# Ledger of designs, part 277: VH-VL binders against q0atu2

Target 1, 119 residues: q0atu2
Amino acid sequence: MLDKKARIRTSREYRNVFEKGKRLSGRFLIIYYVENALDNNRFGFITNKKIGMAVIRNRIKRQLRAIVREYQGQVKNKHDIVLVARAGIGKSSFEGMEKDYIAIMKKAGLFARNANKID

## First folded at step 13 (VH-VL)

Design uf90 (framework fv_recibokibart)
Fold by ESMFold2-Fast, scan of step 13:
Structure uf90 (fold): chain C 119 residues (1-119), chain A 121 residues (1-121), chain B 108 residues (1-108)
Amino acid sequence: as target 1 above (119 residues)
Amino acid sequence: QVQLVQSGAEVKKPGASVKVSCKASGYTFTGYYMHWAKQAPGQGLEWIGEINPKSGGENYNQKFQGRVTMTRDTSISTAYMELSRLRSDDTAVYYCARDKFYWEELYFDYWGQGTLVTVSS
Amino acid sequence: QIVLTQSPGTLSLSPGERATLSCRASQSVESEYLHWYQQKPGQAPRLWIYYASSRATGIPDRFSGSGSGTDFTLTISRLEPEDFATYYCQQYGDTPLTFGQGTKLEIK
């Protein structure tokens, strides 16, 4: 589960990301993203009927939150990011969704390319 | 009713910059992302990038990163693409095209007429 | 980067014949993100088929699109003179967006 502080919660906050941000399309995800004036990152999630029935949409939403939480330490600070699930995501594996998330975040410049050991 | 009208042909020397415009009419300019594509003579299409017309936020194809800049002016519903440090292989017709702002209807339903940019010494 | 390969590069046929144009992707592309554009010399591309199989506004019913995964096809059941043009497939399934190299449909 993501901390409440790390979640985009209201329609106004979602609209702000769409209107002030930019986007990037991946195989299973589209992200809309913008730098924020906060001290933390916030994430939003959108699943639509084209993905499938409620059971599938709920599974996708849970899995995306788990992926985002696992990789939250890799995301550049001070961003609002909305993940929109694409139609094909319902046919994807968890690993497929995770791979696409990492790829799209790297393409957007939101993930570190290299993680080096300090010592 | 919907139209995208681009600026006229340009002839530039290597090393110069060119700025192409695309004026939108017949729809809400900020309701659609604007894309740019390149077509070299006798060749296929190559995507350059996209811009959010409401914010100016842009994403570029890595191949053009560092030489391309996309901007817009919402007061006149016009998008711009500037390409710098021109080379002979930048000779091409450049097209603007729109697609829906949100994640549905992601296809280029309307295109500008194209702008021929010729780079020659 | 998803590479789209169209075949044949040039297809020479006569009016009245059936045309079949192929587009093959280097990776699987959802049908919802595979589109076709028609382009005539000196003109901008025009949206022709979207979502692999949906005809754009004003496109005659002799045009049909099909396919899924890595293999997509544009079919013209009975060619009319105005159909001779270059057709491009495009994927909107992954950034960077890419187009095929085109199939030029020309009069024999």
Scores: ipSAE 0.819, ipTM 0.912, lowest interface PAE 0.9, mean pLDDT 92

Design uf91 (framework fv_recibokibart)
Fold by ESMFold2-Fast, scan of step 13:
Structure uf91 (fold): chain C 119 residues (1-119), chain A 121 residues (1-121), chain B 108 residues (1-108)
Amino acid sequence: as target 1 above (119 residues)
Amino acid sequence: QVQLVQSGAEVKKPGASVKVSCKASGYTFTGYYMHWAKQAPGQGLEWIGEINPKSGGENYNQKFQGRVTMTRDTSISTAYMELSRLRSDDTAVYYCARDKFYWEELYFDYWGQGTLVTVSS
Amino acid sequence: QIVLTQSPGTLSLSPGERATLSCRASQSVESEYLHWYQQKPGQAPRLWIYGASDRATGIPDRFSGSGSGTDFTLTISRLEPEDFATYYCQQYGDTPLTFGQGTKLEIK
């Protein structure tokens, strides 16, 4: 679970990330991200009707939060990051979502470049 | 009506830099992402990168990272793509194209007319 | 990166004939993120089909797109003279965004 202080909560905070940030598209995720003026990272999560019914969307949100929590120590400090689930994510495995998250974060330069890969 | 108008053709020597412009009209410039693509003579299209015109935030295709810089000037609704340390294989038509700001419908609905950049010794 | 392979490279046909253009992806692409563009010599590409099967505004109904996963097709049921152009498929399913090498549709 992510702490409250690590979560983007308000519509104004989400809009700030979209408007002031930049974007990167991955297979199952699009991220919007911007450097913040805080001492910590914050994450937001968006699912839309293209994913499926509420039960599926809620499952995807829980799985994405778990992935983000697992890798939070590798994320460069002081960023607001919004993860938007793309069409097709509902058919992906947990491992597939995790691999896409790692790949997109690395492409965005948000993971430490000198970190070794762990099997 | 939506229009993207690019700067005119350029001839450059190897090692030089070129800066291509793309002036937008007929829509809210900051409401859409702007992309750049390369098309070498007689060849297909290659994506260079994208920029958020509102923030200036940019992401590039790794192939061009280190040589490309995308910027914009919101006061004149113009996006720019600068390519440095030019090589002969940078000879190409360069296009700007817009797409949606948000994630729902991502495709290039309008393109600039293209700018021919010729790099020769 | 996702590689898009278009076939044939050149398709020589006469007006009135049916054209079938293939686009194959090196890994699965959600249909919503597979698009087709038409380009004529000296012109910019134009959005033609988006999301694998939806015609862009103003595109004649003789054009249809289909496919899913790794195999996508653009079909022109009855060629008109103005249809002879190069067609590119594009994926927006992963960064870097990529295009196929194009299929040039030319008059026989």
Scores: ipSAE 0.841, ipTM 0.920, lowest interface PAE 0.7, mean pLDDT 92
Fold by OpenDDE, second read of step 14:
Structure uf91 (fold): chain C 119 residues (1-119), chain A 121 residues (1-121), chain B 108 residues (1-108)
Amino acid sequence: as target 1 above (119 residues)
Amino acid sequence: QVQLVQSGAEVKKPGASVKVSCKASGYTFTGYYMHWAKQAPGQGLEWIGEINPKSGGENYNQKFQGRVTMTRDTSISTAYMELSRLRSDDTAVYYCARDKFYWEELYFDYWGQGTLVTVSS
Amino acid sequence: QIVLTQSPGTLSLSPGERATLSCRASQSVESEYLHWYQQKPGQAPRLWIYGASDRATGIPDRFSGSGSGTDFTLTISRLEPEDFATYYCQQYGDTPLTFGQGTKLEIK
């Protein structure tokens, strides 16, 4: 899992991202993102009952954390990013989630210039 | 009651810029995203982009990127859309519309009355 | 982008008749992200159906929405004179947001 330093953990931190940041809607993910004053990125994850039962939601969270961790080194620094899982994500494969993450992050311009793991 | 009131019709020459305003009332301006849409004469609707009125953060349709700028003045609950390097196919009615910050209800529940922008040489 | 195709382009009917409007998406859209708007000449669009099947506030029950995946339908069980307008479907399932080209419901 992600390091504690790389996680958004409090309601206030989440609210800050929602209110002060930008959002971008992808197929399976909505990302909310804002610059932070830290030397690292922090990620938050939101799932709701529209996705499915708790077991499904937890699976989705694990998968999203894995994806974020995989590409963490290629994301522009000093950002708080919240990933909101959309209803259709439960029907998606891991690869599909990954593709959507990459696509939405690219659209948001959040990848570093020389990112080499992004398609 | 919620109202979005847009600025009046504009007539511009090709190459010029136009800035349309959308004044919100009856609700907390910074509590909703503001969107803009284009409707050419006799045509359908086209999404231009959105802005977070609280932060000023915006996202644009790539089709308009580089020519559109969305801003807001929170002190007067007003959103602005500026379109530059106007051409004839920019002739259209432009609408502002709101949706919620959060992901539960993502639809345009209130619209401005529209602003006709005519680009003619 | 997700392309929404509405059919028919024009639908000519009389008051009292049943109207069926179709909206087809180029790729699957979750129902909660598919919406319908009504627009009359010289007016702004108005939210009509949201989440594929939920009527907006004040919308008569003669209007109903249905569908899933790539096929969505707006149905008017018994047309009233005030129902003649253009209806647009819209998706919030991916960026950029997109609208159908509209179905014009006109009086026969």
Scores: ipSAE 0.794, ipTM 0.931, lowest interface PAE 0.8, mean pLDDT 95

Design uf92 (framework fv_recibokibart)
Fold by OpenDDE, second read of step 14:
Structure uf92 (fold): chain C 119 residues (1-119), chain A 121 residues (1-121), chain B 108 residues (1-108)
Amino acid sequence: as target 1 above (119 residues)
Amino acid sequence: QVQLVQSGAEVKKPGASVKVSCKASGYTFTGYYMHWAKQAPGQGLEWIGEINPKSGGENYNQKFQGRVTMTRDTSISTAYMELSRLRSDDTAVYYCARDKFYWEELYFDYWGQGTLVTVSS
Amino acid sequence: QIVLTQSPGTLSLSPGERATLSCRASQSVESEYLHWYQQKPGQAPRLWIYGASYRATGIPDRFSGSGSGTDFTLTISRLEPEDFATYYCQQYGDTPLTFGQGTKLEIK
């Protein structure tokens, strides 16, 4: 699991990312991201009932956390990033989610230049 | 009522720049993303990019990246799209259109009337 | 990018007839991210169908949208004179956002 300090937890923190940040729509994910004043990145995750039952949503959230954790060290510093799961993500494999995450993060320019595990 | 009113037609020379404006009214300007689209004469629509009017954060279609700049003036609820290094194939009607901040409803519910930009030597 | 291909390019029909417009995506698009717009000459596009099957506000019942995956359809059950226009499908399923090339519905 992600450390508590690496997690967006409050509604206000989420709202801040949505309002003051940028967004980028991928196939399975929409990312909202903004620079923060911290020394670490924070991640938030949003799943809604359109994706499926609670069990499915929790699975997806768990998978997304795993993906984010895997690539956490390669993301540019000082960012708040919210991952919104889009319709269809439940039909995707873990690898598919991972691929989409990498692609959208690349498009957003959020990976560090010296990232080694990016495809 | 929601309205997006764009600036008037422009005639430019190749290599020049054009800046089109889109003034919003009838809603909270900073509550919706603003998009821009291109429609060449007799052709379809092409997405140029989007801007968060509240933050100024923008995302561009890679095809236009390096030549397009989207900005906004929140004090007058106006979005701007500037296209530089104009060439003949930039001749088109350019539209602004809004969608929501959040992911529930991602479509263009309101459009500007369009701005014709003609690039001719 | 996701390419949307509409067919036919031009559809010539008479008032009272049924119109069927197709939009095919190069890859699967969730229905909630597929939209249709109507455009008349000299005017801006107008939202017509959203989420593949939902009529925008004020859109007559004779219009309907359907489809899933890669195949989507806009149907006009009984054409009215004001329905003759160009219709564009659009996807919000991936960046960059893309439109179909349009189907021009003209009067025969």
Scores: ipSAE 0.808, ipTM 0.934, lowest interface PAE 0.8, mean pLDDT 95
Fold by ESMFold2-Fast, scan of step 13:
Structure uf92 (fold): chain C 119 residues (1-119), chain A 121 residues (1-121), chain B 108 residues (1-108)
Amino acid sequence: as target 1 above (119 residues)
Amino acid sequence: QVQLVQSGAEVKKPGASVKVSCKASGYTFTGYYMHWAKQAPGQGLEWIGEINPKSGGENYNQKFQGRVTMTRDTSISTAYMELSRLRSDDTAVYYCARDKFYWEELYFDYWGQGTLVTVSS
Amino acid sequence: QIVLTQSPGTLSLSPGERATLSCRASQSVESEYLHWYQQKPGQAPRLWIYGASYRATGIPDRFSGSGSGTDFTLTISRLEPEDFATYYCQQYGDTPLTFGQGTKLEIK
């Protein structure tokens, strides 16, 4: 589970990300993202009926939250990021979703680049 | 009715920059992403990138990163694509095309008429 | 990057014949994200088929699209003179967005 402070919660906050941000399409995910004025990152998750029934959508949301949590330390600070699940994600493996998340975050320039430890 | 009207043909020397415009009408300009694509003479289409007209947020095809800049002016519903350090292989027709803002039904339903950019010495 | 390969590059046929145009993707593409555009000389591309099988507004019934995974097809059941043009497939399944090289339909 992600801490409550690391989650986008309100419709207004989601709309802010869409309108003020930019987007990038990946194989199983589209992300909308924008820098925020906070001290931390926040994530939002959207699944729609094209993914499948509520049971499938709930599973996908849980798996995406787990992936985001695992890679939280690699994401550049001070961003609001909304992950939108695309058609086909329900047929993907956990590993497939994880690979797509890493690929899209790298393409977006959202993963911190660091060869050596810096203070 | 929806229209995307692009600026006229340009002839440039190698090393110069060119800025192509795409003026939108017939819809809410900030409700759709704007994309740019390139078509060299006798060749197929190549995607250059996209811009959020509301925020100005852009993403480019890595192949064009560093030479292309996309901007817009919401007061006149116009998107721009600037290509710098022009080379002979930049000779092409450049198209703007609109795409839905949200994640559903992503396709290019309307295109500009194209702008021929010729790079020659 | 997903590469789209169209075949044949040129298809020479007469009005009244059936045309079958192929688009093969280097990686699986969800049907929802595979589109076809028609382009005539000196004109901009026009959306023709979206989501692999749905006709865009105003497109005649003689056009149909099909396919899934890596193999997609555009079929014209009975060619009319105005159908002779270049057709491009396009994927929106991953960034960067890519187009096939095109299939040119030309009159015999």
Scores: ipSAE 0.854, ipTM 0.924, lowest interface PAE 0.7, mean pLDDT 92

Design uf93 (framework fv_recibokibart)
Fold by OpenDDE, second read of step 14:
Structure uf93 (fold): chain C 119 residues (1-119), chain A 121 residues (1-121), chain B 108 residues (1-108)
Amino acid sequence: as target 1 above (119 residues)
Amino acid sequence: QVQLVQSGAEVKKPGASVKVSCKASGYTFTGYYMHWAKQAPGQGLEWIGEINPKSGGENYNQKFQGRVTMTRDTSISTAYMELSRLRSDDTAVYYCARDKFYWEELYFDYWGQGTLVTVSS
Amino acid sequence: QIVLTQSPGTLSLSPGERATLSCRASQSVESEYLHWYQQKPGQAPRLWIYGASSRATGIPDRFSGSGSGTDFTLTISRLEPEDFATYYCHQYGDTPLTFGQGTKLEIK
């Protein structure tokens, strides 16, 4: 699980990312991201009923957290990033989600130059 | 009444730049993303990019990356799209269109009237 | 990118007839991210159908949208003179956003 310091937790923090940041729509994810004044990145996750039942939504969140954690060290610092799970993500494999995450993060330019774990 | 009013037609030479404006009214300008699309004569629509009017954050279609710059002036609720190093195939009608910040409704509900940009030597 | 292919390119029909417009995606698109716009000559596109099957505000019920996955359809049950225009499908399922090349519905 992500460190508490690496989590967006409050509604205000989420709203800040949505309003003051950029967004980028991928196939399974929409990322909203903005620079923060911290020394670390924070991640937030949004799922809604369109994805499926609570059990499915929770699964998706767990999977996304796992993906984010895996690549956390390769993401540029000082960013708040919210991952919004889009419709259809529940039909995707974990690998598919991971691939989409990598792709969208690359498009956003959020990976460090020396990232070596990016396929 | 929501309205997006674009600047008038432009005639440019190859290599020049053009800056098209889109003035929004009838709604909170900073509450919606602004998009731009290209439509060449007799052709379909091509997405150029989007801008968050509140933050100024933008995302471009890679096809236009390096030549397009989207900006906004919140004081006058106006978005701008600048296209540089113009070439003949940039001749088209350019549209601004809005969508919501949030992911619930992602479509273009209102469009500008379009701006014809003609690139000719 | 997701390529949207519309067919036919041109559809010639008479008022009162039924029109069926097709939009095929190169990969699966969730219905909520597939939209249709109407455009008349010299005018901007107008939102017509959103989420594959929902009519925009003010759109007559003779218009209907359907489909899922890679195949989507816009149907006009009984054509009115004002319905003759070009219709574009649009996907918001992936970046870059893309449009179909359009189907021109012209009067026969």
Scores: ipSAE 0.734, ipTM 0.917, lowest interface PAE 0.9, mean pLDDT 94
Fold by ESMFold2-Fast, scan of step 13:
Structure uf93 (fold): chain C 119 residues (1-119), chain A 121 residues (1-121), chain B 108 residues (1-108)
Amino acid sequence: as target 1 above (119 residues)
Amino acid sequence: QVQLVQSGAEVKKPGASVKVSCKASGYTFTGYYMHWAKQAPGQGLEWIGEINPKSGGENYNQKFQGRVTMTRDTSISTAYMELSRLRSDDTAVYYCARDKFYWEELYFDYWGQGTLVTVSS
Amino acid sequence: QIVLTQSPGTLSLSPGERATLSCRASQSVESEYLHWYQQKPGQAPRLWIYGASSRATGIPDRFSGSGSGTDFTLTISRLEPEDFATYYCHQYGDTPLTFGQGTKLEIK
């Protein structure tokens, strides 16, 4: 699970990431991300009704937090990153979500060189 | 009356750089992402990248990474795409197109008229 | 990257006929992220169908889109002279964003 200090919590903080950051679209995830002035990374998670019912949205949020936690050590420090779940994510496997997360973070240049197994 | 108006045709030599502009009107410039696409003569469309006009944050197609730079000037609602180290296969019409800022209904609803860039010696 | 393959490359028909244009993706694309654009010679592309099946503003009801997964179709039930153009499918389902090579609809 992610500690409070590693979470984007307020509407103002989310808006800051969207307005000051940049975006990258993946198969199951869109990320909005920006460098922060803190000494740690923070993550936000957005699921909307297009994904499915509350039970599905809650499952997706739990699984995404687990994935982010697992790969936290590979993420370049001092970033605020918002993960937005896309419509197709509800039919994906855990492994499918994990693969997409890794792919999009690599495309964004957010995995640290020494933590990235492929260059 | 959303309009995206691009700069005029350019003729460049191999190795030169070209900077194309796209002036937006009829909407809040910073409320939409701006994209650029390439269309070589007789060919289909190829996505180059996108820019957040509020922050200037950009992401590029890997194929153009290192040769393309996207910028904007919010005071005149204008986006720019600069392509460097031009080759003959960069000869194409370049389009700007707007896209929603947030994750709902992502598509290119308005396009510029296109800018023909010819690379020849 | 996701490759979109359109068929046929050229479709020669007369006004009044039905046109069916295909777009096949190398990987599954959510319907919500599959779009169609119309382009006439010397003009910019114009959004035509978004999310596989929704007509953009002002697009006549003779146009319909359908499909899911890897197979998508644009259908024109009864061709009008102004419909002769090139149609491109587009996926926004993964970066890099990609377009098909186009289907040119021409008068027989």
Scores: ipSAE 0.850, ipTM 0.924, lowest interface PAE 0.7, mean pLDDT 92

Design uf94 (framework fv_recibokibart)
Fold by ESMFold2-Fast, scan of step 13:
Structure uf94 (fold): chain C 119 residues (1-119), chain A 121 residues (1-121), chain B 108 residues (1-108)
Amino acid sequence: as target 1 above (119 residues)
Amino acid sequence: QVQLVQSGAEVKKPGASVKVSCKASGYTFTGYYMHWAKQAPGQGLEWIGEINPKSGGENYNQKFQGRVTMTRDTSISTAYMELSRLRSDDTAVYYCARDKFYWEELYFDYWGQGTLVTVSS
Amino acid sequence: QIVLTQSPGTLSLSPGERATLSCRASQSVESEYLHWYQQKPGQAPRLWIYGASSRATGIPDRFSGSGSGTDFTLTISRLEPEDFATYYCQQFGDTPLTFGQGTKLEIK
C-alpha cells in the first residue's frame, strides 16, 4: 500500500494536476503529471465505469497501487502523478499493467533509463 | 462555430526555423488539448505532439523531440508550433487539431485548415 | 509504436457500389481508441467515425465502422459521388499517436 503522504486525496489536488500538468497516453493507462513543491511524490488513481463494475474497478485500483509502490524508488522526485485506467485494463494481466506503467513512465521521462522492479 | 485558423504558407531555407500559429475560437481554449500533425506532399499524417493550453505542458513524438517546441498564448487563444533546423523532408502541410482535456472521448473533432511549409534552397 | 496498415492503398469503384476499407494494427487497440478521418484534396482531415463504430455528427448512415483487437473496417454501403476521398484510420491508444497510410477511394 502507498503511504497516505504519497497519495493525492482531494478533488482540488486532482484538478491541480490536470490543469497545471501534462498528459501521456499508454495502452492501459493515461497519466497526468506535474512537478510539485513538496519533498515527495504523490499518486492519484482514477477508474471509470467503462472498465466494469465496482468490484473490478476496486481490484484495478489495488493492483495499480501495488505496482506504483513497487517502483516508487525509480520515480523522479517531486511529482504529482494521476493514473487514469483505460478501457481494456480490466482484461489485462497484472504483468500487462506493470509493463504499461514502466513504459509510460519512461516515455514521460519520470523513470531512470534502466528502471527495474526491486527484488 | 468552432474554428481553428492557421497562419499562412511559409518558405524557408535549410537550417532555418518556422513558427506556425493556430487561433482557436468558438469554445473554451483551455478546455481542450491542442495537437499538431505533419502531412508531407502525397503522404499520410504523422503526429508531432500535444500541449495543455492552460499550463503549456507538452509531450512530443520522439521523432521530433529536440527540434519541435509547442507554446500557446491564452490571452488570444492561439497555439504555436516551432520547428527548428529545417530539412528538405520537413516540407509538408502542418495541421493543428483539438481533443478533449479529460480522458473521455479522445479524438480530433476539429482541425485547422493547414499551413504549407516549404523548405528549399 | 503501433503501426496501422490500411488496405487497399487505392480502391477504384463506381457510385452505387459497396466499399470496404481495412485497417490493421501491429498490436491490439481497444475499439474506443480507433478512429477514421476523411480527407479531400486541399482540405484538412475531418472526423468521420470515432470509437471504431460511432458516426461523427452529420455523417450519413451509409457509413459504418466495425472491428476490434487488430482488425478494423470502414464500410460504405452505397457510394455517393461526394464519398470519393482518402480515408485514414488513427489510434489514440498508445503514444506516439499514429495514423494509417490512407486508402484512396477513387471513381472507376
Scores: ipSAE 0.793, ipTM 0.909, lowest interface PAE 1.0, mean pLDDT 91

Design uf95 (framework fv_recibokibart)
Fold by ESMFold2-Fast, scan of step 13:
Structure uf95 (fold): chain C 119 residues (1-119), chain A 121 residues (1-121), chain B 108 residues (1-108)
Amino acid sequence: as target 1 above (119 residues)
Amino acid sequence: QVQLVQSGAEVKKPGASVKVSCKASGYTFTGYYMHWAKQAPGQGLEWIGEINPKSGGENYNQKFQGRVTMTRDTSISTAYMELSRLRSDDTAVYYCARDKFYWEELYFDYWGQGTLVTVSS
Amino acid sequence: QIVLTQSPGTLSLSPGERATLSCRASQSVESEYLHWYQQKPGQAPRLWIYGASSRATGIPDRFSGSGSGTDFTLTISRLEPEDFATYYCQQWGDTPLTFGQGTKLEIK
């Protein structure tokens, strides 16, 4: 589960990301993203009826939160990021969604590069 | 009602830059993404990139990244696309087109009339 | 990137005939993200069919779109003189957004 402070919660906060952000579409995900004035990143998740029944939408949301949580340490600080599930995501594997997320975040310049993790 | 009106034809020398404008009217300019596409003579369409007019946030097709810059001026509801270091294969008609702000509407409902850019010595 | 291949490149037919235009994607594209545009010489493209099968406002019902996965089709049941134009399919199933090379529908 993501910490409460790492979640975009209100419709006004979602609207702010859509209005002021950049957009980048992947195979299964679209991200909208904007720098924030906080000390941390926040994530929002949208699954619309076009991807399937409530059971499928809830599964996708849980899996996306798990992916975001796993990679939160690699995300550059001070961003609000909304993940919108695209039609077809319900037919994807967990690994497929994860790879799409990583590819999009790298292309958006939101993943920090690691250098010299040599011990 | 909705109109996208582009600047007139340009003739440029290789190595120069060109800046094409697209003036929007009949809708809330900041409510729609603006895109640019290239169509070389006798060929199909190629997407160049998009800009969020409210924020100025842009995203480019990797093929054009490094030579293209998109900007806008909200006071006159105008979007701009600048191409630098022009080559002969940049000769094309360039179109602006709008895309609704929401993620579900990923198609171009209105287009500008096009701007012919000719790059020749 | 997803490559869209349209066939045939040129389709020569007479008014009154049925036209079938193909658009094939190099990888699966959800139908919601496949669109068709009509373009006449000297004019900008115009949205014709969106989401593979929905006609844009004002488009006659002789036009229909269908398909899913990698295979999409635009069909004109009975050609009218004003239908002779170039038709482009477009996908936004993945970035970058791409167009097919077009099918030119011309009078025989």
Scores: ipSAE 0.597, ipTM 0.859, lowest interface PAE 1.9, mean pLDDT 89

